VH-VL binders against b7j9k3. Designs and how they scored, part 12

Target 1, 255 residues: b7j9k3
Amino acid sequence: MTTEPGDRAWVLHHYPYGDTSLIVELFTRTQGRLGVLAKGARRARSALARIEAGRPLWVRWLGRGELPVLAQAEELGPFLPLNPLQNLSLFYVNELLLRLTQRRDPFPDLFQVYEETIDALCSEPGEGWYLRRFERRLLENLGWAPDLAHCAECGRSPDAASSEHWLYQAAHGVFCRAHAPDAAVAIEAAALVWLRGAMQTRSMPVWNSSLRRCLEQELLVHLGGRPLESRRLLTAYLRRTQPAMTIQKREEHSE
Key: E = the ipSAE of ESMFold2; O = the ipSAE of OpenDDE; V2 = 0.75 times the mean of E and O plus 0.25 times the DockQ between their complexes.

## First folded at step 5 (VH-VL; framework fv_tislelizumab)

Design s01 (at its last look DockQ between E and O 0.01; V2 from the best seeds 0.00; counts 0 for: pae E 21.5 > 2, placed apart)
Fold by ESMFold2-Fast, scan of step 5:
Structure s01 (fold): chain C 255 residues (1-255), chain A 123 residues (1-123), chain B 107 residues (1-107)
Amino acid sequence: as target 1 above (255 residues)
Amino acid sequence: QVQLQESGPGLVKPSETLSLTCTVSGGSISDYYVHWIRQPPGKGLEWIGYIYYSGSTNYNPSLKSRVTISKDTSKNQVSLKLSSVTAADTAVYYCARVDYYGRGSYLEYFDYWGQGTTVTVSS
Amino acid sequence: DIVMTQSPDSLAVSLGERATINCKSSQSVSDYVAWYQQKPGQPPKLLINDASNRATGVPDRFSGSGYGTDFTLTISSLQAEDVAVYYCQQYYSTPYTFGQGTKLEIK
């Protein structure tokens, strides 16, 4: 919270530039994604706070061009070291933002959800309800979320108290059982109600894997069918750490 | 506990309609997806389709124009009809149940299989 | 349709040794993959669901791994009763599709 011109931001990605500098991809509260040149950031005595994914920063930049200079960066709070699975989940949400959003396109509501996702990620291992919330809110902010409140064919609404399964088709929306197309994926009415709402519960209901399936299918449409690097790394990590680790991860996710 | 049993004619002539029945015991078909899967001699598995408690169906596009799955909840039976059969439809036909109880589409793998019924298409 | 391709088509492994069967999908199926064991004259039996979750009653020598497009079924110490054909299946999207099968035999 400062009165000087600036913004709250998170580092999505950075890479070396020249001998001592970094190019940093920021996710800012008021400007959306912003690429900046962090001059001398790799010097031992840099005045800039540590530039690292998962760290909240207050930033100020100079210039209106494509690559403004990072003039100030201050750490806004402590960040606990992330374990490998937490780091892969962070990479996943950061990669979604990098591939699906444009620089200088603000999403203040999504920024709030991102911060809540990082908070939950620090307190919960790997993939969970917070990733489903982030995925849904990302689709909503980009104008890509289908209407989950009504059957696309007949307009009937899902009833969370009903045991009726609905069907989800990426880019087309949801369908009651009577009107579902062949390519649609089964999803519980309660899952649709949860996803449409404020996502009030921190823990995922029993239908967690059906939500994951539907949201990943929807995101894949907008990724042009190109796989995410974060998911490739997750697969490699799980293979390296033994089958037992993979089983534990899936049991936790399914809850 | 849950058992599925397929039954049918065994031999069907080309161009006729194949009719198979799956009888479920130890559980109700009203709360579950019931699937049909087939396996030609010496070959792999092919998913045919499913029926849900509401009567809603989903079919493999390769068979959609010829296949109908229906159910009779009073008899706890699911039926498969496949029209205009050819020698390519010769296979062992299985019915399988997927438990949606409390977990919905989490359980879209086949944990309960019938023993299979052999269908030969010949004159 | 999503195509599931297994390798190898046939595999011979000595008793007590590790057997590895691979399955590749033509597009990402996340972790919505199941593995089945089928013995002659019997229906398939579920071994693994959600790529890595061992089904109830399945011995701990069976394990699954993978995400996205590449999946593996591993038998850590082959027993005589493990001689069978193994199938992978995706249930990410309809039509649900199976691999062509891998025949496992003892050397």
Scores: ipSAE 0.000, ipTM 0.383, lowest interface PAE 18.6, mean pLDDT 79
Fold by OpenDDE, look of step 7:
Structure s01 (fold): chain C 255 residues (1-255), chain A 123 residues (1-123), chain B 107 residues (1-107)
Amino acid sequence: as target 1 above (255 residues)
Amino acid sequence: QVQLQESGPGLVKPSETLSLTCTVSGGSISDYYVHWIRQPPGKGLEWIGYIYYSGSTNYNPSLKSRVTISKDTSKNQVSLKLSSVTAADTAVYYCARVDYYGRGSYLEYFDYWGQGTTVTVSS
Amino acid sequence: DIVMTQSPDSLAVSLGERATINCKSSQSVSDYVAWYQQKPGQPPKLLINDASNRATGVPDRFSGSGYGTDFTLTISSLQAEDVAVYYCQQYYSTPYTFGQGTKLEIK
């Protein structure tokens, strides 16, 4: 068996396989999502026992099959304990990748965004725009992101300075007010401009609810109408700890 | 402290245009979505539409062809016009809004309601 | 349009007992659901927003739960003043839609 070259990887999830092994879902820079068989990982004192989500690894694997054998796993940094919000956010991001990406399909750009997102979640877990950025980049990398630059009917472009109200419809894109579809999510022009941009700066807090709904609906289409449990849990947690009304009042008054 | 009050004729003839006004006090209509909702006698609630702080409107598709919502910022009033009315348009009409600063916010549940105004369509 | 369907249409509950009203959406609306109480001759009164957030001034016996398509309003201990029609509403996308209402009475 020839050993494949090593790669930087993040653990997305792991499953028991037999009494002593794990199937580990990795997100790698050069291979995309990669499933590996970690033999003996469930054994006591196994060097592989520390395979955990949210930790970067250097990995090597043997074989070219669907589940190559994990040959090497080295930690690239210390494991940091995560609080509940961080854990839920990580769970959510990982579940998106697990549900929406195919194995052996590399996304170097998305991988970078993922790392940046994880880093942000560790440092600023309350900032929702990081998740929105990840969601948008995920859709873009998968080729599923609708055009946000033009009304799907007339081609008119949102003007960030206009404070206009636009309509977002999943799988179809955006519409100006003149061509509003029957069912849509309202969103400000400036928010659309932000969303289709590089998103290197934070979004306006007041856009958060509309951005969340737009991206949620878009993702839901590709999830086959089956919502993520992680999203439900994350949303529930955020609502409990930061009631929407309070957040909205704070965010809107800060403008 | 925010109050909404609907006003207009209680009786409208078939095929005529229903015209209502919502007067808002304790807050500026330029900072909020203002919605119109109606309730036929003994029935549920139907969302009619809203006017955005920029003046943009969004209507229920079921009423879109007949509905016009406008505003007068100088009077802090929002108007509803419903053309070609029939008996089916007989209802209590409410204007409503959320209790937080509305710009950029699209959480459209309704904390503040007017008392409603009854409109009867009859010949 | 997103259809909101309440169940039951009417409910009779004894004083002090739990009342449960369900609302189902035709598609996922996340947690963008509100509940209203309406008494005769009055406009609806907001009870719950964001599926589970109790509005200001609402007694703690009222609670909301749910996410996605299934939502529930619960009154833990029914009081005489709770006799009313209750409505669920989605504000996930336009057009905003209400349930058909549930009439709650004392048994």
Scores: ipSAE 0.451, ipTM 0.810, lowest interface PAE 1.7, mean pLDDT 90
Fold by ESMFold2, look of step 7:
Structure s01 (fold): chain C 255 residues (1-255), chain A 123 residues (1-123), chain B 107 residues (1-107)
Amino acid sequence: as target 1 above (255 residues)
Amino acid sequence: QVQLQESGPGLVKPSETLSLTCTVSGGSISDYYVHWIRQPPGKGLEWIGYIYYSGSTNYNPSLKSRVTISKDTSKNQVSLKLSSVTAADTAVYYCARVDYYGRGSYLEYFDYWGQGTTVTVSS
Amino acid sequence: DIVMTQSPDSLAVSLGERATINCKSSQSVSDYVAWYQQKPGQPPKLLINDASNRATGVPDRFSGSGYGTDFTLTISSLQAEDVAVYYCQQYYSTPYTFGQGTKLEIK
């Protein structure tokens, strides 16, 4: 008799197990990250839906231990194959969750942002504003996001209308120009205000590099200095096929 | 306490577009799935479609070519548009919510319903 | 589309007696079945989700059971306020579909 109801989930990653099974890492609505054993998932006649990253599923599992058995998995929408750039962005978002969260730790706000991020990456190929929003929301949910509203030294607030650059120091927060620390990354005042708000789209060539540098440094503090494999692959892909500046100008279509 | 209320014109001419609004109170639509369901006079219930809290939609294939569901988060509203209506579209239209946060809540059964609004398609 | 077929189409039961309504799906829907009660001039009201889980505030006399293709709603002791039309619904896959309804009356 299972005590767990079914739940909405997304596949973050999976590993082969034996000849026909997978170990699957799920991000679930009610339980956060959950590892499950998907028995027979690689057989052609599996009762489980196809287990792939970027696919929303309705799941039910049995058992209360570290690796419960996936009893049911049904797709919640049509499968939409992603192009290589979209897949690398998905891998990046998933790798952040795999590296920075622990199993059975619910994050309902982050779950919502994750779903919004997946929707956006399907309609806007490549890196965009939604990845910066996901990174910021992840840090907020984990309790690692610094206060961006006030200079850590004097309490002054950034003004979005100002052309002034501010200084971002990972693990220490932000500083106005008058209180610049030795080792810091320049960032636009408007970018800091954007990170404090709803993080809606703008033409992203303006701040994307600054936002990415600051958020990467903050994330690296918590990754123990070990780089993300997804970032390495994405960088290699873009170097061979597209300049970083042109990835936000691609044609976009409704699905 | 979350409440849903449908509103819109009660009479629509054939071939025109039916447009309805669901206003949500006691919670944000950004946190919830909202569905549209209709019931022709004296008949059973037909699912029209939903909008995810993320903005993504899914529609009944029988209506997909004519239906659009959208949201306006500033007004906490979900809208239904059904184009090229005929007498077969005469029904009571309900919006309904599925709560996906919290233990024991499933995504696609309807635990909150609006009062419904009657739409008649007649010339 | 998954077809949900209810039986009977109408049912008359004496006060205090047991009422049973069946719902059969055209393919397995696991336990992703809900039951609704609808009184005249009102929206449907959720009674049961997940085939057997009674919704908050629903009287103990309502119970649901089933798995796969065969589902049952039972009212153990019919009360006057239970006169309504009852619908089953599958939420296993889209499009979500409802049974045709069962009208329950006092005999």
Scores: ipSAE 0.000, ipTM 0.367, lowest interface PAE 21.5, mean pLDDT 80
ESMFold2 (binder alone), look of step 7: mean pLDDT 89; pTM 0.917

Design s02
Fold by ESMFold2-Fast, scan of step 5:
Structure s02 (fold): chain C 255 residues (1-255), chain A 123 residues (1-123), chain B 107 residues (1-107)
Amino acid sequence: as target 1 above (255 residues)
Amino acid sequence: QVQLQESGPGLVKPSETLSLTCTVSGGSISDYYVHWIRQPPGKGLEWIGWIYYSGSTNYNPSLKSRVTISKDTSKNQVSLKLSSVTAADTAVYYCARVDYYGRGSYLEYFDYWGQGTTVTVSS
Amino acid sequence: DIVMTQSPDSLAVSLGERATINCKSSQSVSDYVAWYQQKPGQPPKLLINDASNRATGVPDRFSGSGYGTDFTLTISSLQAEDVAVYYCQQYYSTPYTFGQGTKLEIK
């Protein structure tokens, strides 16, 4: 009996293929994103576990081409029902991976962060810190993270004890007030210090709106300026459920 | 906010082609599966088929030889054509779609339905 | 095709009492089952998806359960507004198929 490697994976996206099959975009620990053909996944008799976002799977695939066949899929744990805002956050995280990573490019650190993000999304809904952490770690794993420890112009470091604002410029880094470009966005010095240590804390400080604004601008640069579908749907959802609120207030309440 | 509205001729003669339109407002058809379902008077529901944003379609095998579903993204409309109709095709026709809010991915249950349009096939 | 069979065809329950509707598939559909409520002259309304997940805005008296071939919709305390026809649907395999419907009436 040949020993076939298996992997831990999450479903990022799926769509029908043919009469009974699915094409599935997986995020795997050892292979990065992987597209697979889940043959007969929609048939009345299928040995494959349920294929959906938010459920951890143990998978095994066959073939070396661009679309290997999913040979085995087992559920690895319980999945709690998600409310609409939690599902939109899941879609957001998955969409970032689909848009910004390439197939067969492994990021085991990012895979661990993804799993922790899904756990926090289910366990601590409404906190939002896990989305800021995921955004920062995604940028770090892709080699796109700005240096948050030093002014890009003079090298001075933000002081967490200071109440003064620093300035953030997507694709360029952070600046003290004396050296900031006109287009830079204000952010608390303490927020920058927190973001550098976000992995050690499971709580959201009062700077969440500033952090969100800066990280979203940074991600948008790498998306070619094209907005995320998950964010369009979030805006539509909030307009439907809270039509009297401003967009910014609705966005803040999504955390 | 997203609404679906069916429209059609109401009365169609046997052997002719039935043409229905589903207009989506408050959202785009580009990222959804849009389904057609029908219900004969006093009877249950029958799935007809679906179309995805890419133009891919899937049809109920019982209707496959007679049915065509198409889309016009510029008008935010999905159309159903059913050829060679008979009295058995008399039904209320619904369009329906799937919403991402369920699980962040496409699923083939129907969370948004139009009000339905009545079609009578009579000689 | 997967055949969905509901039982009973008609059910009469007193206000405030528990109503239970069953749905059986001819083959395993895992948990790819939805339940719909349809009132006269209206389109169906989604109540439950994925066998047990309650849809947005649906009262907590509605619950779903089941896996494989046997599924149940439960209304824990029947209210007058719950009088309707209820349909189960599998979306495991095309063609997607519905049960024949269960008419729920006040006893």
Scores: ipSAE 0.000, ipTM 0.404, lowest interface PAE 13.2, mean pLDDT 80

Design s03
Fold by ESMFold2-Fast, scan of step 5:
Structure s03 (fold): chain C 255 residues (1-255), chain A 123 residues (1-123), chain B 107 residues (1-107)
Amino acid sequence: as target 1 above (255 residues)
Amino acid sequence: QVQLQESGPGLVKPSETLSLTCTVSGGSISDYYVHWIRQPPGKGLEWIGEIYYSGSTNYNPSLKSRVTISKDTSKNQVSLKLSSVTAADTAVYYCARVDYYGRGSYLEYFDYWGQGTTVTVSS
Amino acid sequence: DIVMTQSPDSLAVSLGERATINCKSSQSVSDYVAWYQQKPGQPPKLLINDASNRATGVPDRFSGSGYGTDFTLTISSLQAEDVAVYYCQQYYSTPYTFGQGTKLEIK
């Protein structure tokens, strides 16, 4: 049996297999997504019972086939419980990786961004800059990111000091006002400049709602006809527990 | 500030076990991943191994059969044991820490090093 | 194992001039590369992480660049205190490996 060297990993998803085992979808530094069989993980007091989303792991597996066996999993940091909104944000990030990446396709830069996103999600629990950064970096790693530095029609560049609104069209890029297509989302020029350099900052500018809509539409182009389960669950949660907040958010961030 | 200090015998006989201790002061070893790195005289750096927050260890495959890294949180110490030493094990031994451990920001580069302790393997 | 190869083995540069040190990895390590400075009798000191990020307290004259297999450390205007051996390190995968070192001297 071929044994692989150890790797840094995060659990994206797991589901039952047989009576006592789990199939675990890992996101690893050097192998990308990796499906593994965690034998006996659902048994009482199993050493593998710690395999949960949101936990950093060092893993070792056996075999090079479609479903290698998880031989070792060590927790690399303390487990901090997530509140429901933090957990839904984690589910969102994990669902994007599950839907848009393939097993055995490595993205070491994206792995680093994922780790930073989880850290920020735990430290700064509101929906914010770290999700926008993750979305942009995911699109970049997959070769789907539009050019945000130039108008797609005339080549003019957004100026961060300008109060001018630009227009974002999923799959087509950004446009200055003079060249804007009808089916486009308004976005501040400064927001586009920030998004290109988002990795250098840990704070969200006031344009979060515009950034969110632009990136959401870009991702939807690549998700086909299937909606994100994480977003459906978030809406249901907010409606049940915080109906006033749902209304307030729509009023605050309306276009 | 947090300090790391290596200690151990300056001279070890061939075939014996080398035992080194890294003592942490001004902080807790539970807040760090600790690595051991060595440097033979006039040569470059070689990573020996690491001990995680959980107490689990990961070793350089070239040394795995001879190396044990452990920690004692009551003494705030990390220990390195290297069995069956030869002249090739003569080196300055460093412990190094990774300040941030947690869900996503534990670093695999070495931002804080001890001063190093010299070990000579000789009869 | 990933092998890190530095060039040159030694470099002599005049004060105030630019020093350039190269590091090649045997396979892609993305940007998981650090650079260290080591002066005689001292432990290594971190200069650069993630190929291009200057560590806290490191002077602006130090810069790193590169991605994949080719990395460069640049000292834009050499100072006397920069005389040292410089090491690159990959932390993409274990075992973590270092270059053989580049000795920087004043001309």
Scores: ipSAE 0.066, ipTM 0.628, lowest interface PAE 7.1, mean pLDDT 82

Design s04
Fold by ESMFold2-Fast, scan of step 5:
Structure s04 (fold): chain C 255 residues (1-255), chain A 123 residues (1-123), chain B 107 residues (1-107)
Amino acid sequence: as target 1 above (255 residues)
Amino acid sequence: QVQLQESGPGLVKPSETLSLTCTVSGGSISDYYWSWIRQPPGKGLEWIGVIYYSGSTNYNPSLKSRVTISKDTSKNQVSLKLSSVTAADTAVYYCARVDYYGRGSYLEYFDYWGQGTTVTVSS
Amino acid sequence: DIVMTQSPDSLAVSLGERATINCKSSQSVSDYVAWYQQKPGQPPKLLINDASNRATGVPDRFSGSGYGTDFTLTISSLQAEDVAVYYCQQYYSTPYTFGQGTKLEIK
C-alpha cells in the first residue's frame, strides 16, 4: 500500500519541454486522458520507456495537479515500425480523442475499443472496418450516437436483406426514403444494421465509403466544423502517392 | 504445449529471503508476460506481481518493498525473491502466464498456471 | 484497492440443474473480469475472460455476463466434474484482486 497506483496507457501526443523533458498526453484505462511531465525523457540514459504513439505502456505518476510527473513508464509489448498509412490512421484516432474528450474523464469501454483498433490496424493494415467501429463507439461513449434502428420520422426499421438505401442526417438520425430531408446522405440499410453491431464485426464492409461519409459528417458537427489535421495529412499523402485517383477513392482504398 | 514448473526450498526460516524459480517449456518466456500468485492454506488467491515483455515489473503494493521478479531468457526461467519472510508468507506459490493480443489488446488475466510449489515459513 | 465480493460463499446444486455465482466489485471495472475454476490439489484454470468470453477448451455450459460492478458466472447444466471453488478476478487496475471464492458442491 506504499506506492502510487499504476495504469495502462497509450501516448496520444507529446512535445518537447525544457532541454530534456516531454509533455505527454496519455490515454489511460482508469483516468481517461492525462497530461504528464516526463522529466528527462529525451536523455539517452532515461529510465522511462520510449514515449511514442502506438506503443502500449504501463505508467505511474506522482502528483494530483493538472500536470503530474511521470514517475515510471514501462513497455508492455513489442513495437514494429508503422507504415505511413498506419501512422495516419493512428494519428486520426488519437486526434479524435484529443479534440472530443476531456482530461481525467474516464472511458474504460472506449479504452478497450482503442486497444482493439490499434491491434486491428497492425494485424489487418488497409482494412477500414475498425476505424468505422471506433468512430461509432466513440460517439456512443460520448452520448452523441444517433438512433440507427428506426426512421426518425416514422419509426420503421432498416432491413439488412433489402437493397434499399436509407438516408443519414448528422445530428438527426436516419430516415427511410419517404421521409428523408433533402440534404441527407444515402446509406445502405444493411450498412446501418452492420454498424449497430460493429463492436463484434471483424470484416471490412462493402459499404465502407457510405459509412465513412456518414460518420465523418456526424463527427464534424461535434468538432465545430473545424477540420482534422490528420485528414489534411492523409489527403496530402494520397495526392503524392496516387495523383490520378480522386480523393474519395484514394481514402476508401487506403482505409 | 506450454508447461510451467515451480521449484523452491519448501521450508524457509523467518527473516530469510524466499527464492522461487519457474521453468517454462514448450515456448519462449520472452513472448509473454509472467506473474506470481500465492494462496495461503485454506484461503483465496493473492496477486504478487508481473514481469512484462520489456523486463520491467509491477508489484502488489502490499509486497512491493520485499519482492523482486526477474527473468532469464537464456534459461527460460522466471524467478521470485521475497525478503524478510514471516509465517504470513506460508502459501502455495504459482507462476502464471499472461497472454497479450497484438499491441496491448486484452491483458492481465492468467491463461496458464504452474502446478504450484508449497512454501512453509517456520523456525 | 478494488475489492471483489462473491456470493454465495458456498452453493449446492443438483446434477443437470443451473448454478449461478455472483461477483460484485467495489467500483466499476468495466468488463475487465475473469473467472477461474480450482479443483482440490490443482492450480486455478481460466474459464472466462473479459466478463463473457469463454476461454479455449471450456465447455459451452459455462457462461459469463455482467458489466460495471455486477458479474455472474453461470453453469447451465451441472456435471460431477464441475465440483470446485470458483474465483472472479478484476484486471481493470493494479493491484489485481480476486474474490474470496465460491465453493460449488453437488446436493
Scores: ipSAE 0.006, ipTM 0.508, lowest interface PAE 11.3, mean pLDDT 82

Design s05
Fold by ESMFold2-Fast, scan of step 5:
Structure s05 (fold): chain C 255 residues (1-255), chain A 123 residues (1-123), chain B 107 residues (1-107)
Amino acid sequence: as target 1 above (255 residues)
Amino acid sequence: QVQLQESGPGLVKPSETLSLTCTVSGGSISDYYWHWIRQPPGKGLEWIGYIYYSGSTNYNPSLKSRVTISKDTSKNQVSLKLSSVTAADTAVYYCARVDYYGRGSYLEYFDYWGQGTTVTVSS
Amino acid sequence: DIVMTQSPDSLAVSLGERATINCKSSQSVSDYVAWYQQKPGQPPKLLINDASNRATGVPDRFSGSGYGTDFTLTISSLQAEDVAVYYCQQYYSTPYTFGQGTKLEIK
């Protein structure tokens, strides 16, 4: 049993274990996802920092097995309460990591994007561009990102200055108008350039709905067709709070 | 605008406890990470530890058994206590701040430093 | 602990010439590296953060590069005011650690 060097981590999920403990899914800078046993974390006078999603931690653990013991957990950020929509967006991002990545598989670049996504979620709630950025970077880090620079059939490149709509098909890539399959989703050429480019802009103009739908369909291919719990909860929340609007309109306004 | 000023005894005897204070002016200590860093004469920099707004502390493992960092928000002060000192603890001690720009955007490099206070451990 | 090793320990460069200081980490630290300048009797001053980002008010002649385990600080045209000791620091993981320092002098 050895103590690992300290690391930055975020809580993705936790659940009760025994009478007083938690099993915690961490997303760490150096180890990727890591499951740990937080002994006595549910006791009223625990020495460990609060274990909950959206709180950054500095952690140290003991052991090399599948479930090392959390030896130290300290808060690294101020307490910022999240509203219900922010919490659902956080749950969505965390659920993608839980379902699509493996424990002990490090993604330092994705870790940085995750931190930037949480920061943007807190500082500019409702903007949504950071969720599209996270989705694209997640696909890139997992080796699943489609080629957005060339038509999958003819190799022609989309031009951001063009008003031409392109077609996106999950698992197959993008297509110019002339070569599009019937089941593809329309998307602006400029949206494809934005998505494959540097993504230095803090906002998305008018492409959010099309882009959101394309990325969601791409992620679903890798989720085995099983819907995300976070999206089910979002639908339920919007139905309760915005009953006069369609689900599509509610979802478009929530991001 | 933010200024950090360290103060301490200057001289301390071996085996005694060293106590240092960092007084912050031009800003509150509540929202930032406040660090202690030391530099022995003619040598490099050694990180000692930090305290955060919540009272959470983190210490260099080499010093953890001897170090306590605390804060007094009413006096806007951060304090360092180092027990069982030896001649090896002779150094200039700096107080430093790490800025927090957003929830996921921690700047873990030192943007503001105090001028330092010299501590000599001698009988 | 992550060990940061600088090379050379001391460097003499003529005014107007390029100065290059290297920093190597014992394990990957991504781009979580900062560079500091320390003049006699003064506290360290931040020059570079995130391996390559120049801090506010720092002259354009200072630049940083590197990723993983190998990092470089470059001064493109040395000026008299640049005589100092330079330190690299990793903030990838606690304990935060510094290089041993590189003393830069005029040749």
Scores: ipSAE 0.000, ipTM 0.408, lowest interface PAE 14.3, mean pLDDT 81

